# VH-VL binders against q9nrl2r1430to1533, part 14

Target 1, 104 residues: q9nrl2r1430to1533
Amino acid sequence: GGVHELSAFEQLVVELVRHDDSWPFLKLVSKIQVPDYYDIIKKPIALNIIREKVNKCEYKLASEFIDDIELMFSNCFEYNPRNTSEAKAGTRLQAFFHIQAQKL
Below, E stands for the ipSAE of ESMFold2; O stands for the ipSAE of OpenDDE; V2 stands for 0.75 times the mean of E and O plus 0.25 times the DockQ between their complexes.

## First folded at step 2 (VH-VL)

Design i2 (framework fv_iluzanebart)
Fold by ESMFold2-Fast, scan of step 2:
Structure i2 (fold): chain C 104 residues (1-104), chain A 123 residues (1-123), chain B 107 residues (1-107)
Amino acid sequence: as target 1 above (104 residues)
Amino acid sequence: EVQLVQSGAEVKKPGESLKISCKGSGYSFTSYWIGWVRQMPGKGLEWMGIIYPGDSDTRYSPSFQGQVTISADKSISTAYLQWSSLKASDTAMYFCARHSYDYLGKGDYFDYWGQGTLVTVSS
Amino acid sequence: EIVMTQSPATLSVSPGERATLSCRASQSVSSNLAWFQQKPGQAPRLLIYGASTRATGIPARFSGSGSGTEFTLTISSLQPEDFAVYYCQQYNNWPLTFGQGTKVDIK
């Protein structure tokens, strides 16, 4: 159940944070630095927010955790043009996530 | 559980260097911005700058750009505020604080504060 | 930078009375406004964020309202421990800025 899954979520988030391509995702995009971001992205999220949710036991189901990670990547691809360093990092990190998630 | 502990009071002369610290515990230090706030004697609060310890991304208030350096050592969960050459006008209480983002991105607020470090600069 | 102006500078009230504190921003900060309490010799304490959301552990007698440029902090029935300085802070634009504070004194 939920208790065992929370330990696995923490491990996975730590692996994502430590990945070379995590830099666009480490912290929430500040509207102060990127004001048009919040006009486009209605559900902002980042690895630090997801890690906080894991630590507060806010994910009751594995699907909720996976949905937040996928939302993070979806936001990246929606905001950032295909050829940007952000979008390229997102593509590689998402592939890494899919491989790691299979090991759960 | 969440705690920010600052270094002790300092008494310095103009022209001396100083580095004060803020140690975080009870949370993932590299996952939250740490900010520094100045309060001069009998005055209000002034925002100095912030640092994200996970990647050392640092932002300064325009009034403090070039006046101070903010840094962090994530291996010991400690943020720093430093002066290369102190001025009498640097006499103040300095607070560190943890910035929290809500889960929907609707907040950059200070949720936990250090106890403060009193810095006195006089000739 | 956005200038935050608080009024009055000092508010003298008796225990049990209602205290109303005002905060004005020089340009719109939406609802990105926080209120802090500072007692002598202590660090500031977060009371309200998002203009109206109470922080964890903050008594219900504290309430915030407003959006855009005009904000209010209300203490409905002032307790002895509420005599302090109160600061508003905008977090809509960089740099983050505080008001100059309102001192709530015993009458």
Scores: ipSAE 0.015, ipTM 0.644, lowest interface PAE 6.8, mean pLDDT 87

Design i20 (framework fv_iluzanebart)
Fold by ESMFold2-Fast, scan of step 2:
Structure i20 (fold): chain C 104 residues (1-104), chain A 123 residues (1-123), chain B 107 residues (1-107)
Amino acid sequence: as target 1 above (104 residues)
Amino acid sequence: EVQLVQSGAEVKKPGESLKISCKGSGYSFTDYWIGWVRQMPGKGLEWMGIIYPGDSDTRYSPSFQGQVTISADKSISTAYLQWSSLKASDTAMYFCARGYDETGYLYDAFDIWGQGTLVTVSS
Amino acid sequence: EIVMTQSPATLSVSPGERATLSCRASQSVSSYLAWFQQKPGQAPRLLIYDASTRATGIPARFSGSGSGTEFTLTISSLQPEDFAVYYCQQYDNWPYTFGQGTKVDIK
């Protein structure tokens, strides 16, 4: 917790959003375009939801924030075969996240 | 060409009902959100609400919740804004705009706007 | 709801000069900020989204910057057609909210 950690989470989310590989993660997966997604993925999440939680001070520990980001990547790899554009983007963005998360 | 065409100007009295329209053409209507924006005479812009025509997911701004109804008919690529009982304070220009939806949620670029519908409510 | 505050209310600039418009959010909106131009009698026109990305067809003299709570729209060399009202809009969280507008007027 606290204001200092909230600022660090906000900066990291901004960097993730601006990354070239963020496109599959910006918003929730389309229920219309991908109707079976919500049958497979039980805890959907996206960067916009994580960012809202940061701004509402819902993360009290860095581990809670990290868990939500990791859930987002886990959902991506669970739904998308590893050879898809989504899975490849997820792999690169997750590596980028891991480098920064070591400093939290 | 991609365009949103709105219905013509309306002159109404307080207590009357009204339904105005916004027709999309030149794009896949069900792949974009349609938003409604109010601009009172000489004032700024206010979001009223948005609708995703593909599933009729509708969200209202709190100040407009219960004051208006937003709907869409995807068979004719048309979105609607409706009042059950107009007030003089509803006198305004009403714009519709489309927002791209890559993931079944708003992409956040309201890039194409209708020309506006002027609604005048006088007692 | 997130309150957007623009300053100044009116900016008087001569053609060819630089115009700088400010937009402040009551809480962080990350980079989920758009700028719109509205000329009298016309619908708003999208200029910038994601705080700094120019919309298609928007001249290079328009640039956006900022993140979090403080944002700036810059017109590097104001042209006669640029005299208009400019609105910032956050789309971080619903309800989406506009600033009150900055009128860019001829000096």
Scores: ipSAE 0.000, ipTM 0.569, lowest interface PAE 13.7, mean pLDDT 86

Design i21 (framework fv_iluzanebart; at its last look DockQ between E and O 0.82; V2 from the best seeds 0.00; counts 0 for: pae E 5.5 > 2)
Fold by ESMFold2, look of step 5:
Structure i21 (fold): chain C 104 residues (1-104), chain A 123 residues (1-123), chain B 107 residues (1-107)
Amino acid sequence: as target 1 above (104 residues)
Amino acid sequence: EVQLVQSGAEVKKPGESLKISCKGSGYSFTDYWIGWVRQMPGKGLEWMGIIYPGDSDTRYSPSFQGQVTISADKSISTAYLQWSSLKASDTAMYFCARHLDYEDSYYYGMDVWGQGTLVTVSS
Amino acid sequence: EIVMTQSPATLSVSPGERATLSCRASQSVSSYLAWFQQKPGQAPRLLIYDASTRATGIPARFSGSGSGTEFTLTISSLQPEDFAVYYCQQYDNWPYTFGQGTKVDIK
């Protein structure tokens, strides 16, 4: 916890956004382009939302930040079949997240 | 200020072509869906179709598929509704409207409408 | 295609009274429902989206409720400027569809 974790959260979000496999996670999924998404995914979250929450100091515990990141991946795997580009990107980005989180 | 400004009223004859316009300003034109709504004289509202100007993804209501063409020119922030051969039954008021999406925010729904274009098709 | 049915077709009310407008969907639209106001010669105006959220600048006397297949627009203490046609619209599934409208007339 505390100030060091908040600065680390910002840096980690920046690294996730920069990753080539971040493209499915940068913004909330379009309802128009993917009409049934919000019928299936009830707790939507994306990197731009998480970054704003970090900037506004809305995470009281490190576990809350980690839970939002993991929710983002869980949503991806719940909605997208295993062999889709989205699910494959999610698998690679989640692995990257776990590696980078160890360095905090 | 976010605005949609439509082209002026049209008086046409059956069989003529027509293209009416809807120009967006005050926002990022390519980031929002634009739709067209028909209102026949004394009647309610009907969705005709929508377009995402960023990639030209275009969706038509079944009743209007093949009857009109929806397009956009993102270089001048303008959407179009086009007929190749007008019928008297095309006489109506036509509105364009911007559709919000979850893509960038939680805000969702239609928030900005053009002023309408009256199209009259008669002999 | 999801059919939206509004009732009543016409609602005659006095200024200062409460107006209650109903909208029913032929299948669940969850909360993907909007309400619009249209005055003669004007474009529709967004009042309510996501079933119950007031759009920016809409007076507090307008409120929406419901989910699934049944929705209500309520206007508390009707004002002279509120006499118009009101449309509900679902945006859950393409094609998006409007109800046929409820005309609110002065009594």
Scores: ipSAE 0.053, ipTM 0.697, lowest interface PAE 5.5, mean pLDDT 89
Fold by ESMFold2-Fast, scan of step 2:
Structure i21 (fold): chain C 104 residues (1-104), chain A 123 residues (1-123), chain B 107 residues (1-107)
Amino acid sequence: as target 1 above (104 residues)
Amino acid sequence: EVQLVQSGAEVKKPGESLKISCKGSGYSFTDYWIGWVRQMPGKGLEWMGIIYPGDSDTRYSPSFQGQVTISADKSISTAYLQWSSLKASDTAMYFCARHLDYEDSYYYGMDVWGQGTLVTVSS
Amino acid sequence: EIVMTQSPATLSVSPGERATLSCRASQSVSSYLAWFQQKPGQAPRLLIYDASTRATGIPARFSGSGSGTEFTLTISSLQPEDFAVYYCQQYDNWPYTFGQGTKVDIK
């Protein structure tokens, strides 16, 4: 990976953060508030962690970046029942991501 | 610099009320849980409870539920621990500690502690 | 509530020697375990979290290991400034609970 690719990842993460449906994904789920989350979800991730990885140049390939974003959505759908506000937000944000990720 | 500064030592009589404080500075106070830990003389550490100042969500350890009140005033970045009626058995050192929940980070963050407030309850 | 038990209660070690401290949980806490150091008259200091990750600024001589119910804190070459009480704490489930502490005395 190069500087051009890192700039594209940064722009995409910023667009995800600004999206109205990003609220379940901005930071990790509170272990104190939702203690069973980490019994179910073994690879937790959130947009703040992904953005930090982008800033530290930890993604060498676009596929690695895409995998982390997809893991975030996969975790959402695994933990949250389909009819929750979290799952619905995840569905809409994932669709938005798929459109934007075509540029990568 | 990130720090928690606690109020000074207290000497009280049984039956009196008391409210001690823990003031945060150098960080976003509303983004971290603040917990209270008791250490009785010559004994180990005990969690009493924890509060998230952003929404005042408060959790108590079962043995302290109903014995103390934890609160916070985010306008002055200060958390409080309060007793309505002190007992001699409340004599202890009380620490506040900052805890970064998974909500804001992928790591454990009980990395900043206050200096402690010594509370002595005797006649 | 999860009970944390530390052993030994007191450990006497000569400077430069390895110190090994044990911590046992009454039920699995996965790797949600932290180690703290407390010196007389001072607040506790975080050493290790997630069972084996050193906190920022903690010397490499401190290392943690274990998962589930059995955990160890190792100080590979004990220094005079390491005289202190060490506490383990689980944060798998609320209420968070500490062990009773191990006091390290330097001979």
Scores: ipSAE 0.216, ipTM 0.718, lowest interface PAE 4.5, mean pLDDT 89
Fold by OpenDDE, look of step 5:
Structure i21 (fold): chain C 104 residues (1-104), chain A 123 residues (1-123), chain B 107 residues (1-107)
Amino acid sequence: as target 1 above (104 residues)
Amino acid sequence: EVQLVQSGAEVKKPGESLKISCKGSGYSFTDYWIGWVRQMPGKGLEWMGIIYPGDSDTRYSPSFQGQVTISADKSISTAYLQWSSLKASDTAMYFCARHLDYEDSYYYGMDVWGQGTLVTVSS
Amino acid sequence: EIVMTQSPATLSVSPGERATLSCRASQSVSSYLAWFQQKPGQAPRLLIYDASTRATGIPARFSGSGSGTEFTLTISSLQPEDFAVYYCQQYDNWPYTFGQGTKVDIK
């Protein structure tokens, strides 16, 4: 049910945030530090935003939650070349997420 | 209360150096950019540059690059604007302002301003 | 740099009337546009950001609209305290340039 899903989403976000490879995803990218980021990424998202949505019970379906997480990774891979620290971290974190998401 | 308090008015001569300050309180000083804005007498606002006190990342408008130095001391929640050698044309009101960033919000405006520091440079 | 052009330079209106201020960008700034109010002897005050979002504490009579290169600040019913100079600012491209300002004075 909704309560179970909410708890599962909350727990998964906590695990993602605590992961060593979460650093590129904790907050939205700074436009000042990365001036062209939002010219390229049109649907920015980060774990703090997703956490807020979870806390506000905005996810009614697991698919919605998963879509936001996947969008977060997609944004990372779209902007960052494969050999960057951000992309490498994203690859590892996404793999972790895919394993944990099986519990949803 | 969130506020920025700037140092007092300055009267200087051409060639003198000057450093004015902007002290933040009521919020986490290291989490917000601080911008500086010049307003010459009877004129409009000019964006000068910005600094992130958390790591001292500093960015200048091209028009002010090399003309001034922006710095910060996060231990006392203070940002600075300084000149090595003032010119008469530097006479103006200078404002500091808290500048939000996408790290915390899509809100990108300068939402909190200092009261301004009047700098008068004359021989 | 992106040049911001405001019009008119001076807008004379009577209390209670609608005031419409324009801001034009030399190139698209998307919705990264802010409006500020400045009264004599005071620091500017943020009114609108992201083209149409009112800042905290700003009265509902202030509204912003537009995207790309054309933006508008509207004061639906001018109050005595609204007579001031208004500036727009883009923060899409470095440097974050201001318009030259529009003075709203009493008719």
Scores: ipSAE 0.026, ipTM 0.689, lowest interface PAE 5.5, mean pLDDT 91
OpenDDE, second read of step 3: ipSAE 0.021; ipTM 0.671
ESMFold2 (binder alone), look of step 5: mean pLDDT 89; pTM 0.908

Design i22 (framework fv_iluzanebart)
Fold by ESMFold2-Fast, scan of step 2:
Structure i22 (fold): chain C 104 residues (1-104), chain A 121 residues (1-121), chain B 107 residues (1-107)
Amino acid sequence: as target 1 above (104 residues)
Amino acid sequence: EVQLVQSGAEVKKPGESLKISCKGSGYSFTDYWIGWVRQMPGKGLEWMGIIYPGDSDTRYSPSFQGQVTISADKSISTAYLQWSSLKASDTAMYFCATDYGEYLEGYFDYWGQGTLVTVSS
Amino acid sequence: EIVMTQSPATLSVSPGERATLSCRASQSVSSYLAWFQQKPGQAPRLLIYDASTRATGIPARFSGSGSGTEFTLTISSLQPEDFAVYYCQQYDNWPYTFGQGTKVDIK
């Protein structure tokens, strides 16, 4: 995408990172602390990976960026029961993302 | 015991404003989503929107964005659905519901009794 | 938005018979599907959530199955109080959407 599109993706990722509910999503889930995660989740992703892809200009379309963010939330809800702190944080952050993504 | 009590039936004319209420009791009102569902006469159920009373985070269904206002007053554990100018097509039963239960959100397991709104000239 | 389609529109069943209701989603909703029962003049009542989990107090004759785009509600031995309209609802993504309903009538 253009300079404008890259700036928009970067700004949105920064806003997600700064959100109070971003803590489960800042980096990939630890293989040491959560060893069964990678048996269940086939396409792991986190905000640090998405931000790196933005910085490397790897998103050609806004839909590709949106798909990676949605994958991150989908993984959260697949692994974590809905009554967990992780799932609750994911639900609130996903709502925030949907509002912001309408600008893309 | 979780209970949602809605305000009584309303008969209004087109162009009038209206605010109906849903009072929660028996649970921590600010900790659970509360939503509004419309059912037009003889028709099915439609989600209008949901609100988290703790911070007033509100999400509207696209068809209802700008048509109604959803709000909550946590000091009296009451959620509201409001129209600035009613239309005949707003004639419907309106339900409130909360997702108090085992899981965070998505299915609403406690429902109010409904408020019938009739808009006619 | 995700469109939910229910079939049949009306199902005529005798007491004691099995009723099978279908719900289809326009895209995968995983297992994030609920079933509600509504009787005339009443609020909807949650029957099933997460496609197959019975809500508290719901009789064992109600069962849900399915995942992805195809879901079924089964009432194994229909009782007189089960004549009602049944709605499926997805909650995989906002806005949450209901099917148009299946009316279960006495034969």
Scores: ipSAE 0.000, ipTM 0.549, lowest interface PAE 16.6, mean pLDDT 87

Design i23 (framework fv_iluzanebart)
Fold by ESMFold2-Fast, scan of step 2:
Structure i23 (fold): chain C 104 residues (1-104), chain A 123 residues (1-123), chain B 107 residues (1-107)
Amino acid sequence: as target 1 above (104 residues)
Amino acid sequence: EVQLVQSGAEVKKPGESLKISCKGSGYSFTDYWIGWVRQMPGKGLEWMGIIYPGDSDTRYSPSFQGQVTISADKSISTAYLQWSSLKASDTAMYFCARPEYSDSWYEGDFDYWGQGTLVTVSS
Amino acid sequence: EIVMTQSPATLSVSPGERATLSCRASQSVSSYLAWFQQKPGQAPRLLIYDASTRATGIPARFSGSGSGTEFTLTISSLQPEDFAVYYCQQYDNWPYTFGQGTKVDIK
């Protein structure tokens, strides 16, 4: 990837962060508030981590970026039952991501 | 370069209100926790609270809950610590701090610190 | 809250000597422990986090060890710039709490 590809990743992360359904994904789940989360989820990730990786040019391929976003959603659905507000937000944000990611 | 720049020293009387600031630069302000630490003259360090500016998630140490307000303004990359009514016992140096990594919020790697704001409260 | 106790309160050493500082937690904090250095008139400086991981730019003479309730910071060959107050801090549970500090002074 080049400068245009990095700009596209940053733009997409910014759009995800600005989305109304981003609230479960902005930062890592709190161990203090949700103590069993890290017993279940072995590869935690959040939008702030992904954005930092984009800014440090750590994604060499679009597929690596997409894999991290999909890991974030996969973690959400693994931990949260489908009828929770977290899982519902994740479902809507993932659909939005799939539409936007067609540009990558 | 990452920098946290705090507002200047304050001299106040008991009962007065005060709001001090910590301005972040050189990084994405909304992606990192910012914490506030008090150091009374000749004493050690104590955590007051932390805030995640991206969603304003704020956590106070129990001894400071209800005594101070922590807030942030994303538009100017600035965190605040505020008192509605100062006491002489609020005389201290106040530091703001940020962790090195955005994924380190519970790891304690607060690697960037402001220069400190000295607050003196006396009659 | 978890109480952190440091010992000794003051440690007098000569340049080039080894300094060993202790930190005890009132309950297990696993490896969620950091060490900070503070010089007069300055903000604290992170030295070690996760009990034994050196922060970026920290000299190799600083090392941390321990887990659970007992932790140690070692300075293997003390330099003149190392005379300071050292604080341990747990982050296993909120509120994060500091020890009272150990002052490393010149003998």
Scores: ipSAE 0.124, ipTM 0.773, lowest interface PAE 4.9, mean pLDDT 90
Fold by OpenDDE, second read of step 3:
Structure i23 (fold): chain C 104 residues (1-104), chain A 123 residues (1-123), chain B 107 residues (1-107)
Amino acid sequence: as target 1 above (104 residues)
Amino acid sequence: EVQLVQSGAEVKKPGESLKISCKGSGYSFTDYWIGWVRQMPGKGLEWMGIIYPGDSDTRYSPSFQGQVTISADKSISTAYLQWSSLKASDTAMYFCARPEYSDSWYEGDFDYWGQGTLVTVSS
Amino acid sequence: EIVMTQSPATLSVSPGERATLSCRASQSVSSYLAWFQQKPGQAPRLLIYDASTRATGIPARFSGSGSGTEFTLTISSLQPEDFAVYYCQQYDNWPYTFGQGTKVDIK
């Protein structure tokens, strides 16, 4: 049910946040650190945003939740070259997510 | 309701250390930047620095770099501003502030403020 | 750092009249510009952000305009509670910086 799904989403977000490779994704990219980021990325998102949406019960379907997570990774790979620490972390975290998402 | 409550007024002497606090409530403390602003008597506002409690990412204004330390204890939703050795010139009102945060990436529209902490440093 | 310059330093206006405050940036800050109101003994209150968006609960008589390096705060009809100091602040680049403030007092 909805409550169980919410709990599953919450748990997965917690696991993502606690992962060693979550550091690029914990919060929205800072304009201070990356001034040109938002000229390139038009749909910014981060784990704290996703967590907030989960808490507000904005996800009615698991697919919506998954779409936001995938968007988060897509943004990372769009902006960061493959050899960057951010992209490498994203690759590992995404793999972890794909495994965990099977539980949804 | 979002609230920022700061510690009480301080009266100190030059050379003394000081740590003042700003406690956030009514929101997820780790998900919002929180910053410190100085206002010397009869003067304008000055950004000192900001911290993201979620990962302790901290940024100082150049004029305050190395002069103060900004930190946060997310376990008690509290941000700190501290001096190792106060000067008379540190006499001022100090505000903490938090931005409005939705799904936007805006990080500079600070619309929640603490009530301020008056620090008086005199011999 | 980006220097914000406000003018005039003091603006004397009669109740019911229009007040126009200016803020200039030393370099473009795009639309990342906020206006704050501060009264004695109080914390600043956000009035406008993103140059022209009113914060929640802010009366319609307050409006902001401009982009790049020139910005304006307008109070269409000054009310008694509007007498205060007003600051502009850029958040395009760290460190964020305030103007020196404009004091709006009663004529």
Scores: ipSAE 0.041, ipTM 0.698, lowest interface PAE 4.6, mean pLDDT 91

Design i24 (framework fv_iluzanebart)
Fold by ESMFold2-Fast, scan of step 2:
Structure i24 (fold): chain C 104 residues (1-104), chain A 122 residues (1-122), chain B 107 residues (1-107)
Amino acid sequence: as target 1 above (104 residues)
Amino acid sequence: EVQLVQSGAEVKKPGESLKISCKGSGYSFTDYWIGWVRQMPGKGLEWMGIIYPGDSDTRYSPSFQGQVTISADKSISTAYLQWSSLKASDTAMYFCARLGEWDYGSGSYDYWGQGTLVTVSS
Amino acid sequence: EIVMTQSPATLSVSPGERATLSCRASQSVSSYLAWFQQKPGQAPRLLIYDASTRATGIPARFSGSGSGTEFTLTISSLQPEDFAVYYCQQYDNWPYTFGQGTKVDIK
């Protein structure tokens, strides 16, 4: 402890987590609820995984952080048809991310 | 450092209610699943269920569904395990544990609470 | 539910000797397998995750191997502090399940 300021990556992840459309992305998709997900999606990721990587200082470049966030959205659009609530949430959250990522 | 601190030992009678706690510190509490594990005297470990405090998504082992309630209060970084009516067969050590290192929605328990001993006898 | 079976139930080993513990899953768990150590009166401690990755701070004498349904934990030169019960746990599918444990006891 004793760290009072958040990094730019940590601040952005916190903003994403707090967004109303973050619900499909907070944690990894459950194998029990969606058994075919991991047959289709080869590189699963979620905001909790990304936040842990930020906290462990695993991102050396902003591009690496951005790539993981974009992978998360790409997985969403690959698995979920465009008319689903998941895909719609992903579209709105991705737009929000692109605006916020301008500060990186 | 990451710590999970559990509430103290309990001695109860059959039919009484009980709520035990597990307080996390040293990490972002809402970003990790918290699991509950039972260990009966002289027996092995039994997975009871798990909660994601960020959205209160809770999943139970089929053998514990309806027998206990798992909940969390993210404002105080605390998870709970609760019984409405205790039975003698609930006598056990109860551990909480943080689910770390995950892939494909699965992970291992990297940090554990010290355990809460619950004794139920007439 | 995936059933985890550990063998033997008890291993009697002298200090300095090699201990080999087995864990079998009733169906493939890929590499989503962890090993835990529990000493009397203590909480379990994570030793190995992803079948073969040693957790932070765990001595090199502990190693894990295997994939699918057959897994092994090896302690290459048993120390006095290693006498404990060891559990395997699969996290491929919910409910997460533990083996019944192997007690490593002094000969």
Scores: ipSAE 0.017, ipTM 0.680, lowest interface PAE 7.6, mean pLDDT 88

